# VHH binders against UV DNA damage endonuclease (uvsE): the designs that were tried, part 1

All scores and structures are predictions.

Target 1, 305 residues: UV DNA damage endonuclease (uvsE), of Deinococcus radiodurans (q9rte6)
Amino acid sequence: MTSACEAVPQLGLVCLTVGPEVRFRTVTLSRYRALSPAEREAKLLDLYSSNIKTLRGAADYCAAHDIRLYRLSSSLFPMLDLAGDDTGAAVLTHLAPQLLEAGHAFTDAGVRLLMHPEQFIVLNSDRPEVRESSVRAMSAHARVMDGLGLARTPWNLLLLHGGKGGRGAELAALIPDLPDPVRLRLGLENDERAYSPAELLPICEATGTPLVFDAHHHVVHDKLPDQEDPSVREWVLRARATWQPPEWQVVHLSNGIEGPQDRRHSHLIADFPSAYADVPWIEVEAKGKEEAIAALRLMAPFKKD
Below, numbering starts at 1 at the first letter of every chain, in headers, positions and changes, except where a header shows other numbers; antibody chains are not in Kabat numbers.
F is the ipSAE of ESMFold2-Fast. E and O are both the ipSAE of ESMFold2, at different seeds. Each is the mean of both directions, binder to target and target to binder. V2 is 0.75 times the mean of E and O plus 0.25 times the DockQ between their complexes.
[cut] marks letters that were taken out.
The coordinates of atoms that the task and the answers printed are left out; those that the model quotes come from them. Centres of patches stay.

## First folded at step 1 (VHH)

Design d01 (framework vhh_8dlx_2)
Fold by ESMFold2-Fast, scan of step 1:
Structure d01 (fold): chain B 305 residues (1-305), chain A 122 residues (1-122)
Amino acid sequence: as target 1 above (305 residues)
Amino acid sequence: EVQLVESGGGVVQPGRSLRLSCAASGFTFSSYAMHWVRQAPGKGLEWIGNIYYSGSTFYNPSLKSLVTISRDDSTNTLYLQMNSLRAEDTAIYYCARDEDYYGSGSYYFDYWGKGTLVTVSS
């Protein structure tokens, strides 16, 4: 925990560094499908082992740079959720001791971990096959978090957008039926098009799911002038009420490339919303990654005398 | 209602082989991945390996081809074949059901047997 004397947000690193320190390997589905079963097993053993080693390096990087919040890449273990193929799951089970050791490296470094699976996960899709594949993908991410030794609480968040627009009631109805490793870690984030924080809040309240507020998405969604709009502070406080305890609140910070309405993330954060000054945990979504965090630390509220 | 019952343990001389069995009941055995775990006296748990519903097997690298896991879904039985037994293989051996039938990247098991003792001595 931050003390009252610190009273500045903890800035979070997202997935990788611009520098060579934290970068992960992958494989495409088409390349994987071209392999024999034995070749698939060997390929995933090599790739997963490499990525687990890189995760241990990421823990060291966070410790060295006073970063206490880190978003795990959703691409750490490709093919883990592939329907009808258990090779990824079997390989990850084989590497369970190494995966747990990597998780302990983060815990020992005092780093909070969370995941934000890619936007293709649509739990409330009107297509049954998409709902089924989405639950499989979420379960695969939760298995990774379990393997890292992470608690099944919103301290170790598994974060999603609201999914398909106009299906909020369906989302609220399905959340209680999600597997516990997913449900107990679930958080919902407002987006720039489908779900505003006003649309997500009643779903969050009904299901006991915390709301991760994103001011950039809010500004784009409502076509507001900038992130100093009074509604930004209002939503920081309303979102905070969904967190138990409130000290666990996470928000997302990003700026547009060509002004406040540009949905594309800038390299650095030029505009830090004053409404975020007392938020305990902030994920920095900027293309500059560690460079953006370093630059932010030269600005208020992070600037020291 | 889920039950896992290990058998086949006992006293065995160094260098010999031994096969352990685990009889499963109370669930659809063929739908679950199954694990073998052991605990030597005064030590923590050590994962030996697993077998998925498909028959795919994965092993702790430290055991280097010293063990083979197999299953017979027609009799709801899991097997652990151990070769070239050494004194350090003395442990209680547990059969465990994977918490997730797709398998997991963790030691989270929802049901365990009571274990069977293997003593390698004399």
Scores: ipSAE 0.000, ipTM 0.125, lowest interface PAE 20.0, mean pLDDT 84

Design d02 (framework vhh_8dlx_2)
Fold by ESMFold2-Fast, scan of step 1:
Structure d02 (fold): chain B 305 residues (1-305), chain A 124 residues (1-124)
Amino acid sequence: as target 1 above (305 residues)
Amino acid sequence: EVQLVESGGGVVQPGRSLRLSCAASGFTFSSYGMHWVRQAPGKGLEWIGNIYHSGSTFYNPSLKSLVTISRDDSTNTLYLQMNSLRAEDTAIYYCARVPWEDSSGYTLEAFDIWGKGTLVTVSS
């Protein structure tokens, strides 16, 4: 980057809007299992087609609202990773042209995409069946990213927490053996309970995995007074060193509902940490979604002349 | 069929502790985040807390020092440990499942499966 490049952070939208513009359909496992094989195929074809169309609309929404970072929902393709059932995989293969077109819509709109699979992903579990299902789930998410035409680099992150506490060495040992579609996109995020940034940094350095810093998680984990603690800026810079290039750095922004120690995400971001002012990409984790992004743009460093 | 069955309620004296259980069946319990919610007589629903599949927990700040949520995936059981019970803790306690949870939190409106509840009465 040149000295003339403006370093105002890009704010990212997480999964859906509060408004009706970006909302995805789903199906529960119990409802799905009640269906015959033919009904499962028809249900997933309808649902996946609908969600791909909604993704296309999400690209247009981001373009219209100057949003250049978007987190894909981890539930876009329900049942895709269901063990012993290939229905989802077959349906997604059938919809490959539509999925690729949706990915091109985001690229054409200048929108960076990433995923944060949550629900059941514990790569370093002490239970082999959980490790196997976690790799399967991560591979399913990577398959979606491949189908969208996304690069196998940290530009298009597959982001995870550190998983089971006290098993950092096992996590570091597992990462090099992950399938390339997963391994090459992997990022690790600090959490409020199990893994601090200090615990994740040596794992990230050993495996070449970028660290996504979350200041709210850090403040809760270490019981700090607020996100203006000097350690927040220190961790922004230390995390930045794990990114190649540093201009690809992503951090997470959230506030607690009832003060800095509240683990629940607020509707809007009242307190923007000064340490984030020069971070290139910021995911806004607030329940207000697009409303939170709009409100943030009225604050420094985002407000217009 | 998917079911959640709460147990462990009853009459307890103020200041005592109580552990509630929720037995899950008909779905892959270890793949889902689980919540505890209560409803006091004549009041609305109050969220207590949740536990993600990873074991991470989030609590209502008003209750954080008084409750602990845990899970045993080998027995498909969710637990709520309550300490220093007060008369205001008298309520029907429900366990609930969300169809999906992202890192941005929780919502009472997103619960797709609820148990029938177990009554806790705190009285002298």
Scores: ipSAE 0.000, ipTM 0.171, lowest interface PAE 14.2, mean pLDDT 84

Design d03 (framework vhh_8dlx_2)
Fold by ESMFold2-Fast, scan of step 1:
Structure d03 (fold): chain B 305 residues (1-305), chain A 124 residues (1-124)
Amino acid sequence: as target 1 above (305 residues)
Amino acid sequence: EVQLVESGGGVVQPGRSLRLSCAASGFTFSDYGMHWVRQAPGKGLEWIGNIYYSGSTFYNPSLKSLVTISRDDSTNTLYLQMNSLRAEDTAIYYCARGGDYDFWSGYEEYMDVWGKGTLVTVSS
């Protein structure tokens, strides 16, 4: 089931909770490399099994708290994209039934899933090794989404920033050549420095890629006074036109700690842009996570009489 | 007062390992990505790598697998572990705060606060 036709914006939980309910385990590359091949397999089997169990717990958490949008952590399966080492891929294949069951738990709860890989993934880098590792990383994320049973559509979004500044034409040229598990889920988000929504829109239009608008990034990028600037509503509507259907539109909500130009994420959202009131899906990017969602539900347009 | 203070430098023999520390104060350390950068005598700045607030790391490919970056958010400390040190690793090592979204957009723009550096001399 989907929740696309609901009257108020659906607030999304990002990756983990402040509380202990949704926390994932990891391993650093240095520690992993110190292990023998047998130890690497045992370590990743333990970590991946634990994280799949935590992911099932995240589905239960979302159901219990009426959260219908959840961003999957990019760190669920450490070493899955490690060049020259197929241990992670083999372990994930072994755990395929458990991974699919976790995905079904979200689908059965009516929770929409998406991923936003880390900022160092730069598809249009001028460095060939970074482009190659970026495609590999994106393919690894798409493999996880496939394993969860998620559709290869922007309903189950795989979201990136525009990457290397001044290389928009190169980004537009490479998108059609991305592997289908990545290309069919791809979304682009405007950022605070390299790519404004104005710079991404023609790329999105040329490639059929939806634009995920972030009002805080827009305000920082253009040095605007706040998120009530008239351009925020204009970009919500222009971004909406890149979504088919428009009811699938996702935007990002974040606030600075010390005002509109502060790039550090606040604990709670004090400043909800009026332009977002009719947006169907909103990812809440606040350090307070579930606490920020609960606080937002006490504010208009979420507050009832 | 936002400050970064590097420590752990000194004279080290070739082939040895060394761990550098960077103590952060005056800001919420856990909100920021952090970088290590070095400058050898008479040369320009060389980016070593970074670590996001999540613990994810990315390294300069030209430095290969000789280094590991880690962080301890409970103590506001960033670490650089270096193994198999060579004479060419002689440099002033800086930690730097990353505050920006795209670390590849502008090298200096991503690193808005720097420590004063700690000298590492690899010599017999």
Scores: ipSAE 0.000, ipTM 0.214, lowest interface PAE 12.8, mean pLDDT 84

Design d04 (framework vhh_8dlx_2)
Fold by ESMFold2-Fast, scan of step 1:
Structure d04 (fold): chain B 305 residues (1-305), chain A 123 residues (1-123)
Amino acid sequence: as target 1 above (305 residues)
Amino acid sequence: EVQLVESGGGVVQPGRSLRLSCAASGFTFDDYAMHWVRQAPGKGLEWIGNIYYSGDTFYNPSLKSLVTISRDDSTNTLYLQMNSLRAEDTAIYYCAREVLPYYDSSTGEFDYWGKGTLVTVSS
């Protein structure tokens, strides 16, 4: 028995704060396309520089609030993966020293970083053009992680859902052929519709990819009464077996707005599953962000008396 | 409890400028991206543009040179400045609140709308 074995879970902040401390700027594709080439370069230089500065501030925020896990926004460098337009790539190359310094700020603060790209990234799509664009997008995210100085291991995850339902075998077959910056960081998360943990586990085992368990998704998928269902603890343990080392295990925590079957995320976490009490790293997916983390710290197993 | 109340509409001559306001209440205004949308008589909804909580603005490309969106978070007010008004700009103008994402991505979805303010551009 060591203090490490008795440690409470580390709660992770997702992307931004509800307060003004961590908020990023962006640009939509339609807006970007309306700009002249000179305006595009100026806009991306301003936007990327601003977001790198905000990212350095996010490291300070995490340190100040004892947050040791942070999910990077998938939208930090818009247009970086845009086919036929290298403006974003050129701007990011120009800002490489600032990007690396931001990554060092997190590492020095002891904050673990990961990314969860948007659901439109579907590696196992039945459409070749979607598979190609998805690999390009994942490679762009991995390039950002490389630029931050992050290791190519599941300590710094690139996390995806299983993608298109009914194509698990195709997903398993393509994972070994992914570029190393993506493949070595890849994690898979169960979702509420397409891929249960039971469907993902064989893929994870076959490919050496860790399973990030989400109890809310599991409860919705299987139409269970709540997150205290005995299967939740079973899946926490089965998912843990896909992590090497097991102390790197990450799970997702979220609650529904109108009960356990509601897929929409609540502002705060009212129901903390007892099965999560010994999980080392927990991402908190609640609309309240830092408010939800603060409220959780007043509950068991986090509450001190 | 959430309310969005547009004002500043009315009859205006072609070629003139007009500023619309949207007064927000019942929520933390500076946490939300806000949008302007219009509907001309007998036509569908046309998105004008939005302003993020950061102050960054994005516009419909067909309207970019004609409009400016701004916000005053101290007074919970959203503005739409319209220049060089034409008869085709006659429409009901709506203020809309974007659904707050648990990620920082724009959802493109609106959960609350004002009742609108009518702008009539007449010669």
Scores: ipSAE 0.000, ipTM 0.217, lowest interface PAE 10.8, mean pLDDT 85

Design d05 (framework vhh_8dlx_2)
Fold by ESMFold2-Fast, scan of step 1:
Structure d05 (fold): chain B 305 residues (1-305), chain A 123 residues (1-123)
Amino acid sequence: as target 1 above (305 residues)
Amino acid sequence: EVQLVESGGGVVQPGRSLRLSCAASGFTFSSYAMHWVRQAPGKGLEWIGNIYYSGSTFYNPSLKSLVTISRDDSTNTLYLQMNSLRAEDTAIYYCARLKPSIAYGRSQWFDPWGKGTLVTVSS
């Protein structure tokens, strides 16, 4: 059981709503670079303040709609990891009380938080500059989680794919040397190209990192007919073994637009894998966001007679 | 009630081996990863290692060659095998489960904990 109040899986909202309730502001690198140092500071102060207020609104939204799992946007604090520019870090320090209050709003509402940084983060890259920038980006995300008051445990995940294919041994070797704010929150997710669950499991076990299973990625990777393949339940259970405790297990739920092999995410989840019925925490990766969660709640195992 | 009971401690000579046990009750033991931690007199907690539900083990690198963790899911028992014991291994040894939920901002890694078993390494 994921919660004292429910025996069914908790459905998670990813980053934004389709509606206007949860939308974050940003700034492009080119626009930011065109600003003077004073203008950069003023721009980031305005933007970060706005996004922290939106986070507080997201906590209220989750409470109002019985959503207890929320993925924080990786673009919440633009320019925070920009090499050679400490403006973002200084602004975030100035807003530390507001950031902590936003975090407390989620925890007080019983909402679990996690992050999934962008695909350009490749910890096991063969290029040293990419490894360095990847660690910097992960450290910036961990700093945001620290500022929100989130524990340095897999309850508050920093989730990554396996990175560069064929470099699993390098990934396993690098994980123990990651900074504690990153290492203690790290989770690994199987993807549709480079790393199957079978390739990630020994890395996860060797490093004490939980495996976040994604059935859609598994079906695409192995060219399986659908998410009712018996291997899906087998991988739910093998992945569960990497979670301490098993009640913390997170899986990803998504459907293809044009069938099981389509990598593009659908607007709603039409096919809920039976293998997920007893999974405690499920992130819903659908373009419909809150609408997809509402629609899922009308299906088994969520609908009760 | 969830309960962990450690046993097997005592006075042991330097260089000898000792096996500790932890009897678990009140939860589905086979579904949890289990940990061993210790606390020497006047010092902080030191994590020894863990064993996953799958049976895979992960150890503190400073202790890896000296300890082995195993489990018997049929008897709900966790084991810690210690070899080549030294005076600095004198400590209270605890078995622990990783906490089901953690308070944000401030946290302890493990709950529940047993009451511990004392190991004294002396001649």
Scores: ipSAE 0.000, ipTM 0.159, lowest interface PAE 17.1, mean pLDDT 84

Design d06 (framework vhh_8dlx_2)
Fold by ESMFold2-Fast, scan of step 1:
Structure d06 (fold): chain B 305 residues (1-305), chain A 127 residues (1-127)
Amino acid sequence: as target 1 above (305 residues)
Amino acid sequence: EVQLVESGGGVVQPGRSLRLSCAASGFSFSSYGMHWVRQAPGKGLEWIGNIYHSGSTFYNPSLKSLVTISRDDSTNTLYLQMNSLRAEDTAIYYCAKDTYESLAEWLTGYPYGMDVWGKGTLVTVSS
């Protein structure tokens, strides 16, 4: 049974807008490698400064559109974790006051921030060098969150999938040894192939890590007919039990392009699972970004009269 | 149909460089991350690295000083540049497509989250 809730869910924006309002700059590795050390420093200073300014604009955008949950791009600071090159780290240190001010803009606007680092991060790889590199990359993301002034709690989530399939015990064993800036923010999300919510739940319970439930991934993984399957509500409630406090629970919302089994994300959300109606925080994983959020606000349970 | 075709393999002498190509068709190449993976005789798959649609790269740390991955979205081509080739670099080299379409900073695949692979190209390092 769906539980009653007095508040409607807060819908979250993921990384950027389809419109021109929130757009981040980047540099390719090939172009960066062609530069001298002085040119690399100047390039990253310009790029990082621009992206921090865009973050300020993102805070203003969220405030103007009543968006209170925002996923920070994992690519805000290109080359920050490039092995053997400290240029990005030095530039970010130089820009620390601007980065903190951008974080304050979100906090002052009442916007909750989280990150979902690039999927190449595989903490439970069977190769020690990949595990070490993955911890380094996660630590770089946590450094950005620290620089934004974000608390080291699951309120400011650092979210990963379960990583390499068949290595759940190894994942559970390594989580307690992660650096505090990573460990204290860590969340785990079920995926459509490697880790179901049933496989992640015991890991989450053993490590005190919250489970971010994704109903689309669950439906694909278990080959279910749609997101109204009774197991979706069951998993919303079981995942909620991993959150302390439960009002911090985050779930992911996405639809397939060509039906429930299509792993590709649709432009808009046509099917809002009834099981999500009382979930406090929902990340909207749709190609339409802000357009998908606006369209959702015309549907129950968001529809205003 | 999504297709990936590797080329540029062959017999090379130790210490030399080699560039492999992967021609992609049947999908919006510029919207997807791409990977290079290899398999040496009698060994398992070894992930070399990936390049996101944005051009950002991540490499296997044991190989990072020896390889460079790049892409040309105008020709739908992925590249792997290998330097200082060793006998142990003898392998079949595969290119692979990320499972999900990416949009700038929005990514859903990981290095082992690949849904379409090429048939591979053989590289033999021998004197």
Scores: ipSAE 0.000, ipTM 0.119, lowest interface PAE 18.1, mean pLDDT 84

Design d07 (framework vhh_8dlx_2)
Fold by ESMFold2-Fast, scan of step 1:
Structure d07 (fold): chain B 305 residues (1-305), chain A 124 residues (1-124)
Amino acid sequence: as target 1 above (305 residues)
Amino acid sequence: EVQLVESGGGVVQPGRSLRLSCAASGFTFSNYGMHWVRQAPGKGLEWIGNIYYSGSTFYNPSLKSLVTISRDDSTNTLYLQMNSLRAEDTAIYYCARHEPGYSYGTPFHPFDYWGKGTLVTVSS
């Protein structure tokens, strides 16, 4: 259990800014389906090109604001995972050089990239059609990461929660069978209801998957008084043991609005858990986004005396 | 003050279509993902689907092809189009704002603000 407390943690930006600097375009499924095949191709070419340009701008934004960890939006390439329609895949293939260039912009800026697909990915669902659509969605996300030139390692993480509660054994059984672009990047995060860190740790150990610890989820799940509870440090260290190397460890940081049991995320982070002081990479999950990162940098452990 | 107000509910005949609206105020609507959730009498919450701030949609697979979620950022309005309505679609329908930066990997998602709901009754 090695500590790296000589350096302050790197704070990560999640998907977009509250300001107008990072915004992505889209198209709804109903509008898309109303288009002819030629119109679909032209629409996705325009949209994907625009979003790749916005990714270039996001790399510049991160560099300008000393942000070295960025969570990619799960919605960069609408219709990419649409069953029975290969238009998105063909357009992304056509834009492969531009996509790779965008990935290099982040790498050149020293920005680590990861993805946290939205909550409706349920790999261990009891329904086969949900499992199939979940694997398809995860594979589409992994394809985007491949196109950006990102490593198939937990350095460039595809992060999920444990999925359907009470199905931990099924999750452990299916992970080895996931496609390599997904499996090799996979991380699991504890949540406030279905999967505690104690429930995920055996799955992580059995499958070689790193555990991304979220102290707010832990505090809510176990009804603890605050994020200074001794178990928080204990779980930071147990989770660290699932990371190889330990310097790659990512944790999630969030605060409640009305105290430690409030599941709603605050705009800024008022309470930074002391247990996180030596964690190398921290995703900041606050409504204020870049404002929350700036505010955190004014407090310990980030503030120089 | 964040507010979400659902409308468009009422009594509808089986096999018909209905569109629900959700009017958002007190925040920059275009910056947030939005969800539709329903609760049938005596049942738990059922997640219907979401639309990201980008406009991309994802649906509960059990309701796929029966519903469409859309948004109009110029009017701060979220929509739920429902087709081929059945008695089991009778429920209170809620719109909810997605809590930023958060995912659970389950059908029931973190929402920081909810509307009060609009009742849909599917009846002859």
Scores: ipSAE 0.000, ipTM 0.123, lowest interface PAE 17.9, mean pLDDT 84

Design d08 (framework vhh_8dlx_2)
Fold by ESMFold2-Fast, scan of step 1:
Structure d08 (fold): chain B 305 residues (1-305), chain A 123 residues (1-123)
Amino acid sequence: as target 1 above (305 residues)
Amino acid sequence: EVQLVESGGGVVQPGRSLRLSCAASGFTFSSYDMHWVRQAPGKGLEWIGNIYYSGSTFYNPSLKSLVTISRDDSTNTLYLQMNSLRAEDTAIYYCATEYSDTAMVTEWYFDLWGKGTLVTVSS
């Protein structure tokens, strides 16, 4: 089999650009709580409207730069999941036509969208209050995806890590009971500490959830010398088997700053794992963002003859 | 609900040391990276440093010789040790978790769940 006959991977942009083109506004919880109810409503209306406008600009940016995969920021709508406060939900409802229009801009540009919620979302926590807040947060993310008009399939992925280590059985048990807007989009990613791909694969197979493989996390977790370790290709193929269709497979690409064991993400991707050459969709997790994508496109397998 | 409660601030004289604490609840503290950030009067947020779940630490180069970050996973507590305090260290100090797994200092979004703890360095 010759790799020259296969399509090259689509490189994905994560959240924002280094340049000024795609930048989102936010508000901290402490600042928000200091506001009166009327001020909270006005603040979130301004922020959400601004961020929806920036999303439309992101769709145009992706189209202009032939980017077909984009990770939505998990903080586009601050306070949307805040317990006991429905101000964000009300504002998002008011902006529903604008949100749907932004989603159509991406779809019309041929851009696949996905989300990766924050690390503090722990569905399988041993604390009931953390499990409740985590489901609420995931549901808020799924609500945003619904508002964008995105399908409830792993084409429009809601990705999270395995959560609390040693609680894989609990994770597998709770996934079928997740709300459909979350469950039908769910993907699981291996991390550098709690869940290896080997620990996640049985959960993915039992629940019908695709495995998003991250070679950098795998190398750190197993203390491997680099991302050319033979196990990287093995896991690309095993993870691919969890995707239906296999052409929807997503992997994460990142490099360490001071070698393969460094968790800090480098500005550019110096070491592209050979195992990724035939992967259909790759999220580029480099601090250089669009600069890293541009640099990768000058390298094999991306360089056109 | 994620809660972070900062404490240990107060009025201190220049040149002295101070240790701040952050009590975490509502999430599996030992599994997450933690950050310290501060906001001086009339200034924006300044990142101080972080501690990974593994215990590895990284600091703002301008503050590296003045601060140490540590954690006690058995008590779900994050610490910031500050030495040789100067008037310019007067700020509200917050603990936070990282919002994006690809974030750099200039790209980080922090959910500041607590009120912070005020440190005033005054003679």
Scores: ipSAE 0.000, ipTM 0.285, lowest interface PAE 11.4, mean pLDDT 85

